# VH-VL binders against q6p0a1, part 7

Target 1, 160 residues: q6p0a1
Amino acid sequence: TQPHAGQPMDSTSVGGGLQEPEAPEVMFELLWAGLELDVMGQLHIQDEELASTHPGRRLRLLLQHHVPSDLEGTEQWLQQLQDLRKGPPLSTWDFEHLLLTGLSCVYRLHAASEAEERGRWAQVFALLAQETLWDLCKGFCPQDRPPSLGSWASILDPFP

## First folded at step 6 (VH-VL; framework fv_masavibart)

Design b26
Fold by ESMFold2-Fast, scan of step 6:
Structure b26 (fold): chain C 160 residues (1-160), chain A 121 residues (1-121), chain B 110 residues (1-110)
Amino acid sequence: as target 1 above (160 residues)
Amino acid sequence: QVQLVESGGGVVQPGRSLRLSCAASGFTFSKYAMYWVRQAPGKGLEWVAVIWYDGSNKYYADSVKGRFTISRDNSKNTLYLQMNSLRTEDTAVYYCARHGYTSDSYYFDYWGQGTLVTVSS
Amino acid sequence: QSALTQPASVSGSPGQSITISCTGTSSDVGGRKYVSWYQQHPGKAPKLMIYEVSNRPSGVSNRFSGSKSGNTASLTISGLQSEDEADYYCSSYAGSNTYVFGGGTKLTVL
């Protein structure tokens, strides 16, 4: 019996391999393309053409599946990050997740109507900023906001 | 032409392990999230697991969490499902399926033919 | 159990239109455009018929259409043909990287 006519091979399908995670700086171009909160409180990329690129699809993956949409979820995620963290540096995924969660806090802060809610988003953002700074400082910066001026010496003088 | 071909099904006793494979061709495997979906004889479809395009994120149905492990080898265009501590209720045809084109395309656009797993005492 | 509710069966005559419903919650069907529909003939793998509520893949007949109102999605098949006789399943993303299916509807073409 005659076989079915052959179909063309997908010339892009040789096995692909895993793309290296994007540098954090590349994320700013995607973020600058215009993000907005959707009706569920999730960040969404407005530019459909940019969102359809490989980096755009990866950003959508992070925004839809990994960035919490509400305050309680954001606080829970931050606590889990702090509890499970092995120390700097964070993986590229975790670092980008941290940055995107912080950006989500800024959008939610701007959208909040009540002063109390706005204050809570600002506090969570400050804690996320501490984690980001600590990772960028490669572990020599303080984890928490110091209670005294002398506690900041480790940031300003890394080599005694 | 997208093709997904499952293998590794068979008859096993409760408490044993089995590993399923899905060989993908006709598309750039490393660009797509992949799924396992099962169907018990005469019953409906049940989602089992998903793995993202780079293997970094994996999620499971509550019924299999802690027992099944999804993995992939992008260099071999192959998806796997490691099934441990099998139960009689895991008896089903297991389908490999591909995620839609973008990361937020939450649908199963191509399916394999399925492989039958029978867990019997 | 099946998280989405479908009727167990539906029937029609050649040339008629039928509609299959799929009811969920605000976290799945009622959310964003998460609903997809699959056709399964006996002994065969499922085939995608509709994605993102109302979009048809290339190669799927325009006799198949999808819609949604609130927490209920609908698959409509117009101009019924004998080859449409199959089981139909709805599915939806349910948040937190989880997915749900309906119980399935057996379509009989009389």
Scores: ipSAE 0.000, ipTM 0.481, lowest interface PAE 17.4, mean pLDDT 78

Design b27
Fold by ESMFold2-Fast, scan of step 6:
Structure b27 (fold): chain C 160 residues (1-160), chain A 121 residues (1-121), chain B 110 residues (1-110)
Amino acid sequence: as target 1 above (160 residues)
Amino acid sequence: QVQLVESGGGVVQPGRSLRLSCAASGFTFSKYAMYWVRQAPGKGLEWVAVIWYDGSNKYYADSVKGRFTISRDNSKNTLYLQMNSLRTEDTAVYYCARHGYTSDSYAFDYWGQGTLVTVSS
Amino acid sequence: QSALTQPASVSGSPGQSITISCTGTSSDVGGRKYVSWYQQHPGKAPKLMIYEVSNRPSGVSNRFSGSKSGNTASLTISGLQSEDEADYYCSSYAGSNTYVFGGGTKLTVL
């Protein structure tokens, strides 16, 4: 019999992968320590090596082209999502986009120096959180109730 | 065509104040972060300050923190630098510059002609 | 007190190639893709020549190229011409919305 050393990369195997598999460790580094806000208010990947990985390249494209950087754009995207949505579940793409938009809101909230601006970002985040809860509940959430008693905005205020 | 024109420079005594302006044209000013960069006579370039596209965040070089204030008026397409408590070491040509081609380029893609600030007795 | 280290001067003859180095740390040049290069003729404003280590703006000659290895970025000018004689500055994003410049390199075309 032939040695079981593995099949050649080229020509013999039909089961070759189209994409490089994602490394969970790299994803953790990207989300935990790899992101910062740029001067235009967009999240970007700080480390060049992390940005060059398969999950880094995908995240970079999503952040640059699909996640809004300003308050008006974020509100507009949320409205578009609500208007086009027929109900849970969201597509995998839309849900991922929703989560990354929420992450962007958290970064912008913490970067804002003016109390009024912080309040506006906190309000938008609360609406995004409500959309996320609605999808996770599969449409059986309590009507117009926050996940906990009180507004999501109160959770995002700086600690005393 | 992108154009940036600085004004407001001049001769001033130590401890006094000046306000510089930069008039922008040829692009949508409200979509770009803006910078001030200075150059002392015969010396190299030094970053001074940056302001985000909407004016919401401002950052300064350590040498000017607490003395200089960057601001912008997007309705007038104008960038400002308020310089207080001026020191002789602040003597330089001050350039305004535009943030690069994409949000994460971090390049100074267009520069004004500069305005000279001389702080002397 | 320049945060990035450049040679004070470099020289070359017309038609030759020269390289200017720019050395920083892992928090600016080494760990990021945000190195840019600027050309400044006497009495004039700086002009962007290279951004994101190796990209050229429209209108910049392909004789100008950029690269990076570890903590050192390099600007290479091939086919030197007399109009290339100028001061060259590197810059890098240093995180937290801060920026650093090199001390500048005077290029003399002999």
Scores: ipSAE 0.006, ipTM 0.577, lowest interface PAE 10.6, mean pLDDT 80

Design b28
Fold by ESMFold2-Fast, scan of step 6:
Structure b28 (fold): chain C 160 residues (1-160), chain A 121 residues (1-121), chain B 110 residues (1-110)
Amino acid sequence: as target 1 above (160 residues)
Amino acid sequence: QVQLVESGGGVVQPGRSLRLSCAASGFTFSKYAMYWVRQAPGKGLEWVAVIWYDGSNKYYADSVKGRFTISRDNSKNTLYLQMNSLRTEDTAVYYCARHGYTSDSYPFDYWGQGTLVTVSS
Amino acid sequence: QSALTQPASVSGSPGQSITISCTGTSSDVGGRKYVSWYQQHPGKAPKLMIYEVSNRPSGVSNRFSGSKSGNTASLTISGLQSEDEADYYCSSYAGSNTYVFGGGTKLTVL
């Protein structure tokens, strides 16, 4: 496809997205209104025009390359995060990654057809939420550390 | 044993319509996303459409968008492809295929035997 | 049209190894882990041989292996046997619930 009048623009008009920093409102709308779970279990931006904005392109890369698509990968990522994390605060990138992984869990929880699978997604989401809360407290919360996956299984799946 | 059996193929004139069916057995059909894939005589495979396990989402290749409609009836374990405004370039063997998912994604993990659609005058 | 580029043909003798390439873009092969390979004998439906770049389904010989470097995925068949003679197709998830296939490679066992 030809660029416009000899000025390569394609995804970003001259001056538009390059003049202004990312707007939090745009990112919020992208996260809540623009996302869809694809057939592979990955969150993606369903609107290609939104995905072509500066914040959309950045979010697409994070979702595509860094957010796990399945339960096993999500559990492994959480365990790795817990093992490597030395305390709050997380870097901005790690915090975004944590939030997006949690959001992915919410979409997967709603897509799950089996009670067992739904329970496991709920467990992982609860632990991700705990990690997020611990970071937001910046060390002033009474809770020292979020529990591991194993300890939460007994609470969220109370079979005899 | 997973089985997919396509039917409904035949010879039709350009501009006409045809409906394909795929009867599924040996697995819980309502839990799997399903595909249609076609292959023109002597040519390669081309993805046509996908439908979610509950029928909520449907997506199509650009070449068939607006002309073909994928649907399913989970109570009958049957997948459908409604083909409208048929063109000679739609001539192909049409395969029904399953999206396998447990811990990993297995796109097109099981295929039917195919049904031939010939669009000619 | 096929969106992924494969050689039209490849040949080898029994016991040799051959490799079939599959080249796409950063939006499919290069950017994703969802590359799969299918074997098709004349008059038969395709069979899944490799999924997620390098994984084999149960029942597929370990003579078949997959890899990826940049925008190119590769299928390698070691210890070539006459029964391996078939057409081989690569496929990649392209995002937004869409899939692309390669044009296919005819493997001839000499």
Scores: ipSAE 0.013, ipTM 0.642, lowest interface PAE 7.9, mean pLDDT 82

Design b29
Fold by ESMFold2-Fast, scan of step 6:
Structure b29 (fold): chain C 160 residues (1-160), chain A 121 residues (1-121), chain B 110 residues (1-110)
Amino acid sequence: as target 1 above (160 residues)
Amino acid sequence: QVQLVESGGGVVQPGRSLRLSCAASGFTFSKYAMYWVRQAPGKGLEWVAVIWYDGSNKYYADSVKGRFTISRDNSKNTLYLQMNSLRTEDTAVYYCARHGYTSDSYLFDYWGQGTLVTVSS
Amino acid sequence: QSALTQPASVSGSPGQSITISCTGTSSDVGGRKYVSWYQQHPGKAPKLMIYEVSNRPSGVSNRFSGSKSGNTASLTISGLQSEDEADYYCSSYAGYNTYVFGGGTKLTVL
């Protein structure tokens, strides 16, 4: 709808012309710009066209049935996740659940109008980020100590 | 039977305040997001505000941001609209309306009868 | 001005069919399933007639149907009756917890 012509990108043009769009590229678009909170506090896909893609349908199922919509549910799932950490590495499904729940916390943090609620969403996100780092560090990072929570709190507050 | 009953409308001068109430009955009020929608005399419908089921988040039309505050009391099954710094263009019938059954049902499924707010000097 | 474009008026005779259009953008009507239609008789509150483009609530006549093509949603009323004479409004979720209405269409049954 913009009247300005852009320059073609050779590598992107070659890749796009050779194959149908890749699922990871669509998933990135969904996660970067396609999500918002609904009136119950649950993440949903804004764009019906993106939601109707195979990655969009899969993401919708995860968001509707597995990602908690409120603070209490998120804290309850975090407690369950901390018990899972003591066992084998997280499944792909559990890891995606962890990432999407963390993303939900970021959206709720930015939507929160009261300082207390904002602080609680920030704390839950910090703990989820710690669990994500712990899982990613299995085999590469020290096993005895997870990363410090203080660094995550400062990232969520641009004016520490 | 779902019923929504608005009250609190009246005639006020520009710059004054009014608080509207909406009494809900016939459904579990705490499970539904709620709306305020207005209609100026002889004009169309205009969305004003929405409040989530638990009162945790609120969103407003640009025309009322910073002046109106939506709130609810789930123990009393009542929705409120606090209207400050009223202007003549705020003159309208104000309707209370209920969000659809699922969180993803962005619709106004039941409406109250409306309450008239007239802002004139 | 309203964000969604509707014709100001439409008319038909009893037994005929009429269609009311509602045109938005890709950020509301075109990109989403959240189009609803409301009927308002003079001096009365609006009543939900169609939701999610084409679904009817319980108690709404099957003479009312909805559809969407691109950025335009349509409400069709078949077998027009005198009681259908009213104002009709379309609405759509517009993202970011915001909502838009059309300007309304006055239906006259001749």
Scores: ipSAE 0.005, ipTM 0.573, lowest interface PAE 11.1, mean pLDDT 80

Design b3
Fold by ESMFold2-Fast, scan of step 6:
Structure b3 (fold): chain C 160 residues (1-160), chain A 121 residues (1-121), chain B 110 residues (1-110)
Amino acid sequence: as target 1 above (160 residues)
Amino acid sequence: QVQLVESGGGVVQPGRSLRLSCAASGFTFSSYAMYWVRQAPGKGLEWVAVIWYKGSNKYYADSVKGRFTISRDNSKNTLYLQMNSLRTEDTAVYYCARHGYTSDSYLFDYWGQGTLVTVSS
Amino acid sequence: QSALTQPASVSGSPGQSITISCTGTSSDVGGRKYVSWYQQHPGKAPKLMIYEVSNRPSGVSNRFSGSKSGNTASLTISGLQSEDEADYYCSSYAGSNTYVFGGGTKLTVL
């Protein structure tokens, strides 16, 4: 949950009393409190201790080299992803890429001040969410029916 | 087999307009982004324009921006390039090319034979 | 000028290996994995030979290989054959939906 002041900076138990955090706990901290947009619009791991863990280093690689930082790049990757869906289900790598790109869209949507830009980020996020749903359905989701409007309303209309 | 066949090239005077077409067959046209790439006589390749699979997103090289318009008709499996305000430096063979979705790459995986556009007075 | 720099020409004898360089900037070749190579015979359309720096599409000879170091991508052709004589172009995604080509390299098989 909430961290306490004076916690060890090293995630490894050097003194023998504390254990290295398990991967799911590190991932929770990364997704909840460890990410921010940098000045170029790229998602960044702000906590260097979390970034130095094995899950953190892997996430850093995905964010820096594989997750687009701008709207045009995100839209291009969405097109490529839609073509990949014609074959077998997405690999673990592609699915993680999809999830992180969606997370990036949420951060960018929240940071956008212009109505048109905000609308475009919201649209791309909705389409990425649809791709995620279709992959999870393994072809059983109807192509002519989007997800319930209620299921997306809270995501696409965040409160300030 | 994938085929792209360009048409509409010819000789035209500076300042006039010309429309190129590219007929696609052998693949699901509506699932692929498409490009126009040109090559002036004796010169190298130059990217001209791209259009995304549904036609909503279009991008152009600075040299043609404001003068050329890329479009597509997915019901007819056809790509178009409307060329306005033509200049002598637009003289080139114009190729239609398909965007290949192979591991997040930006590549031109299949090309048409090209159609020659000569802008001359 | 072309956005990516290639030598104007390169030559080799049958059975030898040759390498063609393609130099860009950190915003295209150096910063991205989207380098592709195309072969063009006189009067013909270009043909994709290499994509994503080093991958070969189906039907392309394993004599063709690609690599990248810093801002320079390289196409290497081993076991050079007379039919390899052609113009070779590199290309890269340069960001903001912009695509760039090299100036082209004429390969002569002696």
Scores: ipSAE 0.006, ipTM 0.477, lowest interface PAE 16.6, mean pLDDT 76

Design b30
Fold by ESMFold2-Fast, scan of step 6:
Order: structure tokens, then sequence, then C-alpha cells
Structure b30 (fold): chain C 160 residues (1-160), chain A 121 residues (1-121), chain B 110 residues (1-110)
């Protein structure tokens, strides 16, 4: 019989190692304090312990191999993503990829020192945000269209 | 063969400026982040600055922040360090060094032979 | 802010093993995998000997090995040879695109 919900794990059980944290909690830790841009513009997990968890290893694989590190790659990914709008709703993996690419853009936007570079990353982020809204609203949303690119750019780059 | 060759060092008075260059060869320069590391006479190594592979981001040690500017010209395979408001404690051999990995590693895999900067009155 | 702590000197005889320690904090050595070691002969540029705690670049002798326990990384040189006489520096990524070095250890081969 299954143990009552909320009961502590029996650490004396044969072969009962320490259970890894639940994926959502570990993901929160990774997103809250674990991420940083490396010198190649790639978003990476700073903490070796967090990176060694099962969710951390999966996230590292996505960030290293599937999330673009430069502006051109991000624009190419965005074009591919826009083509996916013509088919079925985004898979869970594609949606996660979209969110991580957006997060990478936010880090690159914050790190950019030149106004032109900052503007380009802000523009790409705005377009990725539109795609996120599009996916979330497919077949369900009674709401207005997403704001124009100009409106998003103003929010992301508040400087005159 | 990876080679890094520094130049531009010399004797300069406090408060003056000096620009160092590092000529890179034997690898695709535009794919690597680059560093400046210095070593004062008889002392240890001190990281000075890093520049990302595309020049889009730059970071500095607190001791040089606001005075030194790192830059690069990927078309010429050359790294630069513009040193302003020089102080006697900036006296050191300045090395350029290459970032060892293209992803989430942080190391200095190849070093130049260094160029001596002496700041004296 | 705080540099990594290394002993100022270490010595050994040919054929022996020596170990150099490098102590930092949880924000650099203890919490990360980004510890590297550099060898510097007098008048020469540093040379990478170990990266990511225990990895050797191509061309570095397997007599050189690295390890880490808590906030302390260690470089071990086995089968000590006269050409190993040099200064050794540890380095670690310290977060926020910043880097720290140890004070250096002078290895004397007796």
Amino acid sequence: as target 1 above (160 residues)
Amino acid sequence: QVQLVESGGGVVQPGRSLRLSCAASGFTFSKYAMYWVRQAPGKGLEWVAVIWYDGSNKYYADSVKGRFTISRDNSKNTLYLQMNSLRTEDTAVYYCARHGYTSDSYLFDYWGQGTLVTVSS
Amino acid sequence: QSALTQPASVSGSPGQSITISCTGTSSDVGGRKYVSWYQQHPGKAPKLMIYEVSNRPSGVSNRFSGSKSGNTASLTISGLQSEDEADYYCSSYAGWNTYVFGGGTKLTVL
C-alpha cells in the first residue's frame, strides 16, 4: 500500500538514495540564481551542483545546443518558429525552447553596452514575446492582438 | 600553431596613457573571447579584463575599472588595451590570453610572451 | 575581492610527489568546476596545466593531476623532475564574468 501523502521518505529503505528535488523546484532555483551569460554569449548554469541534477543536465543540453548564442542565430530560430504557426500548436519542447530563447535575449539585452546592439536584442525579444502570446492564445483567446513591435520596443528600451 | 604577440609596452609617467596590442594567429580569432592578465614585478598574476568573441561585452577588474578599455578588431586578428590615468601600481608585464573553450568554461589556454609597462616618475 | 590562498613555497626531490593547495570560497572554488592551474618558468609566459579541476590539455604529462574537496583545489605532481621547478598559479571563475588568481607557489626541486 502506498504511504499516506505528506509522509517523510523512508531513508532506511534498501537502495533508497536521496531523491532528487522535484523538477519545478529545481527549475526555479536554476532560473532564480543559477544562470549567467558566458563570454561566448551562451546562457549557462553557474552552479556545478545544480547543473549536475537531472533537470539541470537537461537544461544545460537545451541551452548549449539548441538556444542560439548570437543575434543571427536567434533571428533564424525566430523565422523557423514563425513557420510553425501554420501547423499544430507548439510541442512542449518547442514552447520550452521559445521561453529559454526569450530568457537568453533578456540576459543579452541586459549585458549589451551599445545602444544599437541593445535595440536589436530588444526587437528580437519583442518578436519572441509575440510568438509566445500567439501560442498561448491559439483557439482560446477572446483578447485583442498582441501590441505592435513599436509598443514592445518602448517597454524594453525605456531610454529616450 | 596558436600565437599571441603583445606590443606597445614601455616607460610612461603617472597620469599618462598607453595602448597595448596583441596580434593573434593560428586560430579563428573571431570565435574566442580574449583576456588581459598582468603581473607586477615579483608578484602574482592578476586578471585585468575580458572581451567577448564579438566585442559586444567587456568586463574589468575593480582596480582598472573606469581607466582601462579593452577592444578588438576581428578583421585584423588584434586585441587592444587602452590604459588611461596610469598609476605606479599599474607597473607590470601585461599578457594577452585566449579563452580556452567556446561555451561555459573559464580558463586561459594560450598566453602571449607579455609586454612590460613601467609607470614611473 | 579575496584572492585564492596558496602556500608561498613547496619543495621535493626528484621522483617524489608534491601537492599544492588552492583555497577559495563557495562563490569560486567551492561552488564551481572552473579551477585551472598554470605553470610559469622564470622569464616565461604562464602555461595551462590543468583546467576544470582535473582535466589535462593535450601535451601535458599525466604526472600532473588536479582534485577538489570543498573550498580547496589541489595540484599534485608525481614523479617530480627538475624541469617542474617553476611557479604554479591556481585560478577560478568567480562569477559575474570575473576571475581570481592564487598568490602563486614556488616549487623547488632539490
Scores: ipSAE 0.005, ipTM 0.566, lowest interface PAE 11.6, mean pLDDT 79

Design b31
Fold by ESMFold2-Fast, scan of step 6:
Structure b31 (fold): chain C 160 residues (1-160), chain A 121 residues (1-121), chain B 110 residues (1-110)
Amino acid sequence: as target 1 above (160 residues)
Amino acid sequence: QVQLVESGGGVVQPGRSLRLSCAASGFTFSKYAMYWVRQAPGKGLEWVAVIWYDGSNKYYADSVKGRFTISRDNSKNTLYLQMNSLRTEDTAVYYCARHGYTSDSYLFDYWGQGTLVTVSS
Amino acid sequence: QSALTQPASVSGSPGQSITISCTGTSSDVGGRKYVSWYQQHPGKAPKLMIYEVSNRPSGVSNRFSGSKSGNTASLTISGLQSEDEADYYCSSYAGKNTYVFGGGTKLTVL
């Protein structure tokens, strides 16, 4: 048959920005690839290939240095978030920190061996979710009227 | 400077219990996950158990699950291994070992000298 | 059985290089960066020689190096010396807070 003509090898092509998937797509794959808790209670990326990407390395550093690994640290971050309610919207960095702390709470909830500990992580997650809503409401929601979160606790209490 | 010193080993009959201790010094004990690793005479290393830095999670090798309990007292800088329903195949030198410096350093950074447990009648 | 596979023994002469293999699966060695190597002299506790495939702790000779290809990690000892005679164990994190060790390799310096 036909010899493979192919498209010409375009050595003029700028390769820098095309070397890997866009950060948002890679972040979705990182979250979907399965995070796990390490022996310190800290979120860790299971897949070596994804962890080795530029977005993966950035996420790993954020998880290791900025996301609390225990309940006390998570409650301290929650307190700081509550102090920021009347300020401007969170920076991109602080908002990512908030979201990843919430994700950490979900993993700790699943890892907890005792019902009482599960309840504590569920409660802290619910409060972090309220802070997320507070931040998203800045500039168009009443600042002195907190968003109603409803009964999200029922989602965090699996009952067979 | 980092030291781990095991104690509590000895000769016991099958079906009996024994409690091992590991005294830690030279580092902030409460910031590290800890391990027990054993080695039967003339055999290789076998991971036994791990405990998270705050004692909240514990994991065991299938060979000891349901019989051994790992625990820690961070106020005393001490790690424990409660061994129940001992079997002859539990005969080994038991090492206390420390998790690596960073949270994702899944390695055995420092090891104690070991304590010998012999299960025989 | 999830134990990592190592050769039972390896030998070499002083000044030579030897390599010890450690073969696992995609759930431990192949899919992760958490391969470590330990040296054990008779009657002594193990000593960490290599961590995260290829990194050396402070105080470990640069004659020791590590690498990985697919599901197989390798420990290479160059400029072999008599004091290198020992048992060598590989280990890997296997996920879900579980850990596996290789069967061990006895290195003899002829």
Scores: ipSAE 0.005, ipTM 0.570, lowest interface PAE 11.3, mean pLDDT 81

Design b32
Fold by ESMFold2-Fast, scan of step 6:
Structure b32 (fold): chain C 160 residues (1-160), chain A 121 residues (1-121), chain B 110 residues (1-110)
Amino acid sequence: as target 1 above (160 residues)
Amino acid sequence: QVQLVESGGGVVQPGRSLRLSCAASGFTFSKYAMYWVRQAPGKGLEWVAVIWYDGSNKYYADSVKGRFTISRDNSKNTLYLQMNSLRTEDTAVYYCARHGYTSDSYLFDYWGQGTLVTVSS
Amino acid sequence: QSALTQPASVSGSPGQSITISCTGTSSDVGGRKYVSWYQQHPGKAPKLMIYEVSNRPSGVSNRFSGSKSGNTASLTISGLQSEDEADYYCSSYAGSNTWVFGGGTKLTVL
């Protein structure tokens, strides 16, 4: 009913893993069926009860303040990441941020009605996917040929 | 060029229903989310409801949840607000407004002239 | 009540500058770029003056400018003119498809 008097905000690290050990099932529920794009293009948690859990509050904070909602902001964040990155591996927080930003791109791609806009979201996602792959390989990936925009677009967008 | 014209306001007794319409012209209506905003006499603006561009998602202010229903007909370029179980505190000028999104910016730039709803006994 | 806090009134003399504040929380004004300002003359619909904190629509005078610091957005009107006398409302997207408005500020040109 009443919050604890004098209780400060939870000191638990915001930069912890996306998969929380205490409640992995809640995180799976959030990612599987709990997310929706709002009218401004931001991912939000549909269920307020899920949003009030510890992993839900943490995810809400990341989505509201750290994941860009529009194409320009997403491109700016990706450029900032690339410019400031010291090489793999990414921190756990940066990797979570990268994954959530990629997820946001997929939602925006499916919501976009104009072919040109869809193409731009697919391109940004392809670049984010390359950053993810680079980090997973710790910089030692065999780079025969990078995937083209067309190959990524066919995976992300089943509609022509 | 962009125009929003509300209609359907009037005087109604508490507990009754009223349906508002907003006729849109001068833009591709089906590409924009739309919302209703109201203003009680001598008071400030209050957001009432929003509907996504394709009608798939609808959201309401807590004060009207369960009583008001927002809808749209993209083939007729028309936005609707069905108001049920009206209360005296619902008395207000009701505006429809466009929430625009383009590749360059977000727009909240076009409002209708408003339609007055008076709920009194 | 209103979710965003504005002063009830503000006044200035012709040719001077005035500033109207709009204070919210980190979930609306502080955490987002979707702050807009509306001008309303008596008996008229609101008119968009500023969107996304500091952008002006075509046809809005350069005398109107917007800014944001922390949880507070500000509308500044320079070179104050009699036709600026109106009510001014701030608005912000608050997340989860919810919008909030300020209580409004009545500007009086002395």
Scores: ipSAE 0.006, ipTM 0.544, lowest interface PAE 11.8, mean pLDDT 78

Design b33
Fold by ESMFold2-Fast, scan of step 6:
Structure b33 (fold): chain C 160 residues (1-160), chain A 121 residues (1-121), chain B 110 residues (1-110)
Amino acid sequence: as target 1 above (160 residues)
Amino acid sequence: QVQLVESGGGVVQPGRSLRLSCAASGFTFSKYAMYWVRQAPGKGLEWVAVIWYDGSNKYYADSVKGRFTISRDNSKNTLYLQMNSLRTEDTAVYYCARHGYTSDSYLFDYWGQGTLVTVSS
Amino acid sequence: QSALTQPASVSGSPGQSITISCTGTSSDVGGRKYVSWYQQHPGKAPKLMIYEVSNRPSGVSNRFSGSKSGNTASLTISGLQSEDEADYYCSSYTGSNTYVFGGGTKLTVL
């Protein structure tokens, strides 16, 4: 399969009535204590039984195939995302991608041992956070621009 | 074809240092996490260390933490293990091994032939 | 800690089948799909025989198969041949980028 703008590469909707909504408790468990970085720099679900649930399989699909695992890929996706900003607000799927990519940046920031690498992940996260705020404001944020990059980067890097 | 060739083994006295190298060929080295695994004479396999594909993160077995350092040079397709404060119990054949390509494949898919490190008086 | 438990030795005659067990905990075997098996002939490097519990890499005979029940993974070798005589190790990923091996099982083909 091919990727679509605003849609995951190999995911399609089945439709309501045949599938149940994701249980909030299971999603909370997955996100709270269920994630770790692997040796490829990619977020994955620690508990294979949780990963085998319907919401776990969906999250695993996003994390492994659609969320970039390295800095260059993350920067490239951010650029692609910014280019899409000439259209309507992000789809729910793209917004989930944005949030999970941001979460991945936080994990990589914490795991990185080199100060320069930590700074780069913090900067990319700050830019993703600005895109999140931009989507929530629908282009009409209280100021004529998103908060400055330095403000966000300082908060996200506890060891500058 | 995937090839891994270890070098740098030898006989050293306790408390000294030794650096092992592993030359990789036949695949895109920068795309794979790499491992060091050792085997003491007549004993089983013991995982020593892992390094991520980009060198950004490293993990060690408790027995070597603070003494051994894993590193890589992706421009030279080479993996290293710096061994400091060597002990007689570090005597082993040291293998380099490649991580499976996907994050779902936590396995040692290709191994080198190993290099013997003997720590003795 | 967290080392996987294997029998020290197993034996069989040519043409027979044998099974080698690998017992861990829910954190390294029971709740994980990351069990792999390695064959090591004397003086040689280990060779991957089975990965993700039951998958065979290219070039590995279909006489080798893997399975898992609860906290015990098993390697089964059917139609035993003299060249199967070797040490066999199981391994698993335990989370947080840490790995364990079993103690190894020496297979003797009688």
Scores: ipSAE 0.006, ipTM 0.575, lowest interface PAE 12.4, mean pLDDT 78

